# VH-VL binders against Translin-1 (tsn1), part 10

Target 1, 220 residues: Translin-1 (tsn1), of Schizosaccharomyces pombe (q9p7v3)
Amino acid sequence: MNKSIFIQLQDQIDKEHSIREKLTAEVDLLDEKLRVLQLLLANCEQNLENQEEILEALEIIKSKTRGLAELASNFPYYKYNGVWDRSIQKVVYLYLLASWTGRLDKSLRPTYSLLSLSEVGQILQVPVFPEESTFHLSIEQYLHAVLSLCSELARQSVNSVISGNYHIPFEALNTIQKVHSSFQVLSLKNDSLRRHFDGLKYDLKRSEDVVYDLRIHKLV
Key: E = the ipSAE of ESMFold2; O = the ipSAE of OpenDDE; V2 = 0.75 times the mean of E and O plus 0.25 times the DockQ between their complexes.

## First folded at step 1 (VH-VL)

Design t2d (framework fv_tezepelumab)
Fold by ESMFold2-Fast, scan of step 1:
Structure t2d (fold): chain C 220 residues (1-220), chain A 121 residues (1-121), chain B 108 residues (1-108)
Amino acid sequence: as target 1 above (220 residues)
Amino acid sequence: QMQLVESGGGVVQPGRSLRLSCAASGFTFSDYGMHWVRQAPGKGLEWVAVIWYDGSNKHYADSVKGRFTITRDNSKNTLNLQMNSLRAEDTAVYYCAREKYLWGTDAFDIWGQGTMVTVSS
Amino acid sequence: SYVLTQPPSVSVAPGQTARITCGGNNIGSYSVHWYQQKPGQAPVLVVYDDSDRPSWIPERFSGSNSGNTATLTISRGEAGDEADYYCQVWDSYSDHYVFGGGTKLTVL
């Protein structure tokens, strides 16, 4: 009925496609560095030699996250946040893991605790709880990251026993128990976060079993 | 477009070894946990082994623990299963399978066609 | 180790609803996945995370999971639904993946 409106719609489609391509390219570069850091942190109880590589990867990830934030700030947040949502969840997760294990700085001092959403935002120099619809770390991204941390801590508990480190399982269990208790008071919808949270009971039980086995065998 | 192709199956005598391979294409292999699942003739599915996306963790069914070794080469998009000390009860079609997600689900969303391993005289 | 129990066979008339059960101690606390396997073919994921469905699977397939029983429901049964169906969970206690024994669905 109005061909000129359809031509305008095609121009808008082309513009949105171009924006998604630019954002996707930036996300792909971030994802490449996230894969590197994830591999380095997977062996952190075994290999303290890789600390310099971990610090380099953390700084690159911080820089690329801020670069993505700068690019994304030019476009509507809620229209395009799906392009980077999973990658930013992984950024938060890896910073939580690096902090918990003592790999955030050269001191090699584990925290055995969670960085808050605000603390992660300060470290990355990215907003949290914004007044405007701008690039920020969301509560949902943080909660997914915390759940991912628990799964990784449960896995590392098994590995640390194999390597003769009997302290890590106790700290992991303590962290997972606190996260599980905290999530119990949240009213979650039946969405991806609820499904992710439903997996936490498996991580909790895996962690409990590792500690139980250590106590039964009196490995202290 | 995403596919897994198994190879290396055949007929072997009890006590011998076989090495199975699985070639992945159409997805980023290094992002996914990988599994071996077997099925004896006329029987149900039985999980055999898993390897994490980065190769850092491996788990095995009790029936194969100590005899089978799961490995992967992310540079070649290949999953392997080294089977030692083979027994008649290891006779089965062996499937390689991909985990759907790193979080939220442990479902196997992509399966290979399978390769037949027969352990007999 | 953890055990999943399925009936060996279920039959349904064309157009009627088939229900395939998967029994396990406190299975409602697990995420249950369902696979369809036709003769000579590899398994196909039809339901995951208790009730979610891959985009290529018809909406006639649905799932539920509570207490000690998970159920795969296939509404408006068709001849093409004849297959073996397997339930599957990940058991965090053993760090093992467990399959049910399988159920043969016959549409007659």
Scores: ipSAE 0.007, ipTM 0.457, lowest interface PAE 10.5, mean pLDDT 85

Design t2e (framework fv_tezepelumab)
Fold by ESMFold2-Fast, scan of step 1:
Structure t2e (fold): chain C 220 residues (1-220), chain A 122 residues (1-122), chain B 108 residues (1-108)
Amino acid sequence: as target 1 above (220 residues)
Amino acid sequence: QMQLVESGGGVVQPGRSLRLSCAASGFTFSDYGMHWVRQAPGKGLEWVAVIWYDGSNKHYADSVKGRFTITRDNSKNTLNLQMNSLRAEDTAVYYCARGLEYSYGFRAFDIWGQGTMVTVSS
Amino acid sequence: SYVLTQPPSVSVAPGQTARITCGGNNIGSYSVHWYQQKPGQAPVLVVYDDSDRPSWIPERFSGSNSGNTATLTISRGEAGDEADYYCQVWDSYSDHYVFGGGTKLTVL
């Protein structure tokens, strides 16, 4: 072999770049479908006509997540997980939102509760807490998704009052309060997660203000 | 020491009225939602009514709606329950209780009075 | 009208763990509170917001809430724990507080 150390390093760089490009292409296709589902779920409480589209989008996202998992299983997890981390956080978030609002299946029955990390793993057919560092749903991805859910619930609470639905603000406040209390006992080791959690206090305040305003409004 | 002390209970005939009072001390009364809870002899707890910290909102159990009125006087640290058209089934110990939240009044009840007995009989 | 279902009675041996359940449709989305009432006394808050405990309540009292069942757990049961226990939620749909029917805990 007549290759210098630097030529061998360049070969390794090129191989890693090629792998990252392949993973990025798969992630881009997933992201396209995530954007569609997010728009469908943004006004789901006011539009039951889009339920078939939501179910189709959920199934496509599940399929594409499985395809990404299969591709990623060929490469070191911790070396490439940054390529899909944000997109998988959004997959978890949208499944949590669909479940909370009653859009996860044809029954249209809201849970007003959180799917656990294990439940999300079962639905998506991806591992959680694996013995080896294979493709899996991480605790941090789940926690980011839960915080994103709280922000969306606070937003939908404002809109539901405008539409005359006073039930949603109370269920949203209940969920956000539980999440806020639960996060207080966690020792967060990730800067991104700590920053995201710092935003929760604003979602809690917004949700509280909506409930407070409902009570004052009823008095005249 | 945080305390709630009920008064105004007694024996009353059906169809008559009775007014219960609850005196609060040891905390800023005007910051808290307040509740009435009752318990018939040998039975479980039944929520009766809530009033928000500023008196701006009130809710009642279906069994008492239209007959009972919850009020508060923040200047005197006093909660009141006006009970009209009393029935035998209103016989119970009536507890005054503080809501855990400052404004909302829908959280847990962390401070309770000793209760006052109301007996509706001939 | 929202309904909370509790077993009428639960028995535990001294030093063992007692579990008192509170069933309700999607109760995991509600904030569940627990009260202890001894004969002739006012109720005492023992667990609030599913799992939080007032500072005056021993650490052996804990709570959980998920799906359709909330649970009050009393570890290392003592004779002094004998009481009626009530679960409670605020039902935003009806604007009512709802109590469970109560569970009598016996330590023998």
Scores: ipSAE 0.000, ipTM 0.408, lowest interface PAE 18.8, mean pLDDT 84

Design t2f (framework fv_tezepelumab)
Fold by ESMFold2-Fast, scan of step 1:
Structure t2f (fold): chain C 220 residues (1-220), chain A 123 residues (1-123), chain B 108 residues (1-108)
Amino acid sequence: as target 1 above (220 residues)
Amino acid sequence: QMQLVESGGGVVQPGRSLRLSCAASGFTFSDYGMHWVRQAPGKGLEWVAVIWYDGSNKHYADSVKGRFTITRDNSKNTLNLQMNSLRAEDTAVYYCARVSYYTPWGSYAFDIWGQGTMVTVSS
Amino acid sequence: SYVLTQPPSVSVAPGQTARITCGGNNIGSYSVHWYQQKPGQAPVLVVYDDSDRPSWIPERFSGSNSGNTATLTISRGEAGDEADYYCQVWDSYSDHYVFGGGTKLTVL
């Protein structure tokens, strides 16, 4: 016996709600681990005491992201991606930050460099530019993460001066300038991303002011 | 101009050692990870070893692990490969290569290559 | 260990488009780079990050990467394009740089 059309619609609503609840539960678990890693990375200064904890947190986040990807792959991507979009942006951001600060193990590049979208996808073992609408890292998630990195680098530049590290502000400025130049050649068609990019000019100004102050005082 | 020049290649007997050097010029050597890549006569490219920009991390292909040692001297802009316990299978042209540095969208491509130096391990 | 598979040879007529493939499990999640090597010469980077070109490389060289296949495309083939072509990725899990076996391009 087939259910009436109205009973079938209620079943679909209930099933979608159940799916959203399951995805939200996985996202909440991921968010808890992201909060822990963010606290561990709050200082760009080279501190080897918490290096093992950072590497363990990165592996847990990778595992949780993979688990979310496996669960999400059972459902339509564009219908449910809003449930994990911000959390995945934060995953990408924290990997970019760990990499830039020289904390990411199995990285073959110098400190103060930026991971590409494809490299992040490789590290997390999730697709980029998929042929089908499966769980993947989006260009927009990566670009939001890069912009978030610039804001954090500008903030940490101030703190690095207090700790007597006058090199970090120069590296931060260099990174922010290159990101700013790269974004200017992009045609941004996403409203949220355009708004986030508008904030980059303030991070650039803040970073420039820190370097300018160091040069005036002849500390660099 | 940016340039890498290898030296130290030659003919050696199996079980012996050989040291290769690579001189870098035209870029800030200390900002880049450096690699050795080899190519046996008539065969394809095979990655051998990498050393991080500051010398803190090193990785090797399984075929050379425990026998080869990669080092660098940033004050002299020089990369070295110490090859011990050489085998006939190590016969190849050895290239020094730079991995791409710091673009916002960087990706570990080998953007600068040396001319190569020939190592022949004769039985 | 991660493996990249290339056809051993590809032939193209002058002025026509050559396509060289690089197969790998989920290679679309990797950044793929392509190198050109002429006899007796060192390799030269022709395409990086799947589809970008160094400024000194002609615009007729392009690339794509999705799913399990990356492709190097050479439009308007010329005799000077005859060379061996290698694809390459960085495999972060093994901490290794992996090259494909190479493809010999013949223009005739």
Scores: ipSAE 0.006, ipTM 0.439, lowest interface PAE 12.5, mean pLDDT 83

Design t2g (framework fv_tezepelumab)
Fold by ESMFold2-Fast, scan of step 1:
Structure t2g (fold): chain C 220 residues (1-220), chain A 119 residues (1-119), chain B 108 residues (1-108)
Amino acid sequence: as target 1 above (220 residues)
Amino acid sequence: QMQLVESGGGVVQPGRSLRLSCAASGFTFSDYGMHWVRQAPGKGLEWVAVIWYDGSNKHYADSVKGRFTITRDNSKNTLNLQMNSLRAEDTAVYYCARDLRSYYGMDVWGQGTMVTVSS
Amino acid sequence: SYVLTQPPSVSVAPGQTARITCGGNNIGSYSVHWYQQKPGQAPVLVVYDDSDRPSWIPERFSGSNSGNTATLTISRGEAGDEADYYCQVWDSYSDHYVFGGGTKLTVL
């Protein structure tokens, strides 16, 4: 008697699979461009000649993110956001990194500061804090991106000592300290975010040690 | 009540292998990184290895790197240390310890298991 | 490669204050933790993050950390405080957890 019920359930499964397949295809295209930009930004301290490629990658990522947002807006946000959540975290992270390091535009001027969630939303032309279940940048995505930025800044600080760039470690420490202080006043309800935040203490100590090492070498 | 219980220690000849285990109870094992710390007879504490809460990150003391492997099974609440190419210098009581999250220390310790490497 | 230096032994009279030092280059920038180990027993965390105490540790135990020296302070020393005490930090450069050599506290 319940055979017809199972046929209806199969139709629902097929529909959801089709939606996830379409969303996954768009995410895969975005992820390809995210890998390109991440590699370009990984050596940006030592390679200024790649700026045109970085600008192109940023624009493509912006376009792909908007395309994903348009597609995703046709479906329930909380049902499918797991398909793009990590990729959008990476989009936000790479834009934060590009802004901090001075790669966001042709001026090559580092900001040494964080773009706000609202500023990232404005740049990508996607909503933030919507009242409806439509595609948007979440607070959690932004906070994960900020924590990822701190880890990358600590890593680049270690590498900058070898290359003789002594300014980056001081700016990185300043940024990481501000992020650490800000996170301490937040009441985090997300287990993944809390675990990611626990890693910030490593980034802070690593950054402090780099600055200490520079002070010792500079004084001799 | 939080508890860690080590097992697998014993007497072993140089060049051989030994596997230590640590059973955790009384807390959510999968939320914490875990350490192995050793202490040679009459000597001080020496950190050996750490594994992150999800197994994604591992670090080793220089003296054991390449010879020891730290693993965990969150479904069984167990921590393991595979010790290969054992040397007389590895003779010690081996403790498992729970990572003190956000502070990079250790707050809960087991009773220890004795490993003796001798001919 | 980061090294923590502790005195091998410290003596204190009953009821007096014991101070155990932990020396390290710029140790004030690190979070220092302290462990107590009695003969035949596992270590017990007594102070963490320079000056905080686990809820089960008496308030007689306190810590400080600045410059090149961290200090564990045990007020109103008791015979039951006789133990080896170890300081510990995490070294971000090497990703290693480093212990001091230990200090034997004698209450006499």
Scores: ipSAE 0.000, ipTM 0.419, lowest interface PAE 16.7, mean pLDDT 85

Design t2h (framework fv_tezepelumab)
Fold by ESMFold2-Fast, scan of step 1:
Parts: sequence; C-alpha cells; structure tokens
Structure t2h (fold): chain C 220 residues (1-220), chain A 122 residues (1-122), chain B 108 residues (1-108)
Amino acid sequence: as target 1 above (220 residues)
Amino acid sequence: QMQLVESGGGVVQPGRSLRLSCAASGFTFSDYGMHWVRQAPGKGLEWVAVIWYDGSNKHYADSVKGRFTITRDNSKNTLNLQMNSLRAEDTAVYYCARHYGSFYEPTAFDIWGQGTMVTVSS
Amino acid sequence: SYVLTQPPSVSVAPGQTARITCGGNNIGSYSVHWYQQKPGQAPVLVVYDDSDRPSWIPERFSGSNSGNTATLTISRGEAGDEADYYCQVWDSYSDHYVFGGGTKLTVL
C-alpha cells in the first residue's frame, strides 16, 4: 500500500468537502431570500406598498447570485453545479415572473412577455455562454424557469378571475401558447427538462379553460 | 442503494388512529416530492396523498381528505401519514413512493417501498 | 374525477407482442406512466412520460399515447412478464393522481 498516495487522496477529499461546504452556505443564504421574494410575488393583486420590498428582495438576490458566481468561478463548473442548479433555476424564474407582472422596476409596467436568457444574464451580471469551466446561466436552467413561469401564470389566472381581473387570463394564455409552440420544435435530450415540459400541456389546458369560461359567461 | 422502508402498519379498530412512517435512504430526500399509495386486498392501486419536497404543498384523495395528514421531516429523511377516524374501507397495503423531480415537475413514482399492511376491523 | 379504463386481462403467447391499453378522454394531452406489479411485491415503474423507459427496464417495454388511448407494448413476451399492469396520470384540474383499474397479463 503506498502511504503517500493515500495522503494525497485524503487532502483532495478534504479540499473538495471544504469547497462544497462553502458553496452550500452561499446557496442556503440565497434560498432564504428566494423564499421571501416568492411569497411577495405569489399574488397577482399587490399594493404599491409591497413594491419597495420586492425591489429590495430582487437586488439582494442579484447580489447573492453574483457572490455565488464569483465563489463558484474558482472551481470546476460541472463538478459543483449540482450544489446551486435548482436555486439558480428559481432565481431566473422569479426574475421572469417579476418582469411579466410589472414588478421588476419602478415603472410597474407588466411586460406580459419573456425576458431572454441574455437579458436575464445582463440583469444578474452573470455569463450566459461562457467556457465550460466558468459559472454561467445554462440553457436548461432558463428553460426550466420558463416552464415554471407558465405553471404560475395558469395558477394566477384562476385567482385573477376571482378578484375581478379579466385581463390577466388572456395575457397568460398568450404567453403559455407561445412557450408551448416554441418548445415543440426543440429536441430535448434532458429527462428532467422533458418531464417538466410535459407538464406544460396541463397548464395550457387549465389556462384555456379559464378563458373559455370567461367568454361563454360574457364577462369579456 | 435507493430505498424506502415503511413501518407502523397493524390491526386497528374502526374510529381509531394509526401513524405510518417511511424511512428514505440512498438519495437526497429533500429534493423529492413523496406520495402515499394504497391497495386494498385483491383491488387496484389508489393514490392517497402527496407532499412536495419542501413540505409546502399537500394534496389528498377525496376519500381521505380531512382524516389523513401527510408530513415529512427532511432532517431525518422521514415521511409520515397520520390516519385518523379509520374505516373498514381504509384496509389496504400502504406504499410510500418517490415523486421524481421537483415540485415544478409532476412526474412518475420511480421508487417504491415494500408496503405496510393496515387492517381496520373489530 | 378523471377516469382511466383498462381491460381486466390480456393474454399473449411466448415470444409474441402484448398490448395493454389505457383509455381516457383526451388522454393524449396527459403524461401517462406505467407500473408492473407481481404478486406480493411493490409496483415497479416500467414506462414514464408516455414513452420513456428507466435505464434498468428492457427495451422490450415501450409506450405510446395519442387521442383517447395510451398503450403499453411488451415485445417478445416471456413468463417473467406475467403481472398486473397499471397506467397512471396526474389530473391538473383536481390536483389528483389517477390510476387505471389494472390489467392482468398472462403469458400462455
């Protein structure tokens, strides 16, 4: 048995463990802020009093995401990306939702459309199409976030009708239809992404039923 | 090795309560939604309840709604089903099962426990 | 509530192809999953998301889903395939998971 080789292996194990601990700690802090923002964005009807809290949460999440990116850039991307992948998907999702609903800035103007992957990267100040070894927003993270947005829009469509807002269901349906059409031309090779996309057909049907009910009851 | 092990089954009288537990090992329990599915003797599979990976969302079959409560403890890798006001028709083998993917991905039940038998009789 | 209909039983000769159907209104818009259950054992996932297969399941198992019918296809049937087979969907309108009644496959 070569003792020197085992000493080197133990050092490598210890270093990798230390790296994962540091990354996990940053992710946990980010996750706390993501939970706060998600609750603030959960309702389609929000008062202006909440806007400053939303803007503050968005800025904190942006700052935490950049901090994670800086830390992670010192280590091999594909070795450690599992530590932050789900949290970064949620970051992208919440920024897409904030933009769609008009909560992203002081204008309070809903876009009723998707931020592109490049636009999200610009807002968060993180790379989109970098070299393999650097921290970046992946295409898969963006696509998961887009699908999550569609599920949330379908949910909010039901709630908006209860509150007397008949405009949101039409914009939600339009967005979901465009996403559904776009995904059908993609050759998805990731099982997780394919399963998430499969859920979109239920969101589309839920959204269509809301709009259909509004039309037959002549509320629009 | 990914495993789910149920416990807590037994014979109980109508109107009583019973708590089932499911211990998970071999995977990151906190990343997955979890289900309870039951099967009465000689009958088919019947979905009972789901709890999402973080415990935030829960759904129940109409037949058990208001009587059963699904919970989880991610620090202990444990899923629980509290069964109250038990009826003869609740007699079944109860399986815990993993819902692969996050709460954004309504996927299949890819890992199942061996089941635990609950018999409701006088 | 959404209902899935399966034939109670299907027979296949050794080496032949078995087809088990799962009927549902507009089931083609749902993701259908299939489970195999042998007597005294827990169910085993054999096909998910209409046509995908877990890596440990033989290529003999395949699925399709279109219109009002989803189908589990088992090629080159063998004695070890004898089991009850269940289809399953998630119904987003009710937030419920629905199983078919099950089909007993006999390899004669």
Scores: ipSAE 0.000, ipTM 0.428, lowest interface PAE 12.5, mean pLDDT 84

## First folded at step 2 (VH-VL)

Design r1i (framework fv_regdanvimab; at its last look DockQ between E and O 0.02; V2 from the best seeds 0.00; counts 0 for: pae E 14.6 > 2, off the site)
Fold by ESMFold2, look of step 2:
Structure r1i (fold): chain C 220 residues (1-220), chain A 123 residues (1-123), chain B 110 residues (1-110)
Amino acid sequence: as target 1 above (220 residues)
Amino acid sequence: QITLKESGPTLVKPTQTLTLTCSFSGFSLSTSGVGVGWIRQPPGKALEWLALIDWDDDKYHTTSLKTRLTISKDTSKNQVVLTMTNMDPVDTATYYCARHEYYSGFYYGMDVWGQGTTVTVSS
Amino acid sequence: ELVLTQPPSVSAAPGQKVTISCSGSSSNIGNNYVSWYQQLPGTAPKLLIYDNNERPSGIPDRFSGSKSGTSATLGITGLQTGDEADYYCGTWDSSLSAYVFGGGTELTVL
């Protein structure tokens, strides 16, 4: 075999490894900020005084998402998108949650409403349906984020009752019901997404039970 | 250059259905982040928000009148229509339409108002 | 009766300062942006303040807004007789899924 072709192959291996390391380093920094925002939003119903921290975290995450988009645009999208896929899914999820809870400044939707994929893209200033294979928010990322939102809303319904915010369980149920109906219309060919959707019925049931308990105990 | 104008009957008999049209120019309900709402004000009384329809056809109604109110839009004609059933003399008021902006104006309130139309409900 | 509470009336002399309060809850003022509206006698309401403290173009800077917790305040300095009007606060209420207004405050300039 010609030794020069193996040297060329090793050079390509090294280049691809270096690209993945650069992208992973940016994603790791983004993930640190995502963990902070996730904690802030998990208890935002009980802590109205953390709004400045939430807005700061949202701006940092937007800035880091834009920075990742700029870096990633130097490389083939579908070769490397696996590096950021789950982290961008979480960016979308936390923006949906911040909007739903009324904590997103200049949201395109009122509190308790769901942002569309296009609206998330508009707020983050990231493409949704690119003409080229460039960095963008995917439909699958958005759909996973919506399902993750439903799980979190079901979880927060219990805490809202404890704190005396009895309207939140009704709004959570309404959102989860709409998502459940909408997904039934979709033809889901992605196994990961179908498995995630299969779990939605448990979130729906949990949310229904909280509302039922409130009505029986005459709290609403 | 944004304007809204209310139109419809000024006199309605009790039990009749009121239909009001808001015709607007200078913006479109095909644009994300906008909506048109209806507000009324009985003589000498406070403003009362009634209903809203937005660009993606989501509708909101004041709870006390939800079963009596229907709101719809015709985006191509730049019109929003409010229908209110079973009118009663207590519904005598000036009715306004106004623009809501969601990305900026919904949280900023109603930034442009029509001049209003007075509807009297009497036998 | 009212979701948002305002004083029914306030008065002050020309050139003085007045404030108008608007009290609500976490489901409205606490989690949503507050607007203020001026309604001159015989006219439609006009947006005076949006996003808690911002002025539309053409509104003089002697009108100001602020928000703290579940309460909002409209400030008017350098009062003029032309400021005699009804003033309303308004915001979205997340528990009602509806927009709500305060009961209005009648400003009289003595």
Scores: ipSAE 0.000, ipTM 0.542, lowest interface PAE 14.6, mean pLDDT 87
Fold by OpenDDE, look of step 2:
Structure r1i (fold): chain C 220 residues (1-220), chain A 123 residues (1-123), chain B 110 residues (1-110)
Amino acid sequence: as target 1 above (220 residues)
Amino acid sequence: QITLKESGPTLVKPTQTLTLTCSFSGFSLSTSGVGVGWIRQPPGKALEWLALIDWDDDKYHTTSLKTRLTISKDTSKNQVVLTMTNMDPVDTATYYCARHEYYSGFYYGMDVWGQGTTVTVSS
Amino acid sequence: ELVLTQPPSVSAAPGQKVTISCSGSSSNIGNNYVSWYQQLPGTAPKLLIYDNNERPSGIPDRFSGSKSGTSATLGITGLQTGDEADYYCGTWDSSLSAYVFGGGTELTVL
């Protein structure tokens, strides 16, 4: 047995660890900025007073995402994507939410509509659907983000009623219904995504309940 | 404000059945995505998740105690009841009820906890 | 047997940074959101972090969470004496259809 083999393996382990640390550091910075934007987008119907701050946060996140993409492109995607998958899902989610609420360039998509993966890629200036093992926005990341959006819309539907914005629950329900129908025709192979999709029924029910309450109380 | 409060006997004899009630306010268990569950903590030990009941009346139990645990809800009274049979001194612990939130199929955890009730199993 | 593994204790001086690890598997941390709970001495647990890295209202930004693969980490910067507590990670386990906690970590401020 050649002990040198194990020395080489240890070196590779150390290198991999170092790479993961570097990537994690960038992801951590990104996550901090994501939290800021998430707070800013916590309500669908906010006055335009925060619009400048939202745009600034979006640009910062874009920059951080692109920086991560650049760094990550130096390494095999399939080996290290676990480091940023959730964060990137959140990036996509927040951009979807910003667009849906009319906070992101209304010329791209109407308010209360869903950005496509391609459009998100264009906005962030990162590749999508690449066959190569380089950084990209994946279909799975996008689908997770869409499901997250639905959950957030269901949550904000309740809040919007409290604030007297009774149109939001209807728009939210409409979007969630469309997403639900669309996902049903997808052949999902990813277990995580399947589980996430299973939760959509709760969001749908929540949104339906909100709309029902509005109707019975003759608020709409 | 959301609040939960545990109530029940603080002393139980071995082999007896423990019945705890969680009374809550500030939310409804008819709301989609909401659940109420129970956690216990023996003195000086770690938290142990026990059971959960959600708005859709789905019930979840820890495997180790599944045969001994029963959880139910009365939505109209804003109460959740936990029963645990065949109590043993090893079951001595502080028992907490807590609100569980569901988000897109993920459990975000227990965001609000009761103060807990100490249950001692002794002869 | 604990499904999630935490170090039993960590310690640091005021103002320093500490990290608490939580190791699991694909059926729990790998596929589900991780929460962190703070339990001050003699009190009920409090939600500290949810959704891997989100802070509830009232939680200062010196608390942070991260997740990678089947492991999660709680970070505390600017350590204060008031941070002395037990910290628990928790998440849903899909294979067990149950919520699971770590064994808890006792944080001591030196």
Scores: ipSAE 0.005, ipTM 0.491, lowest interface PAE 12.6, mean pLDDT 90
ESMFold2 (binder alone), look of step 2: mean pLDDT 92; pTM 0.949

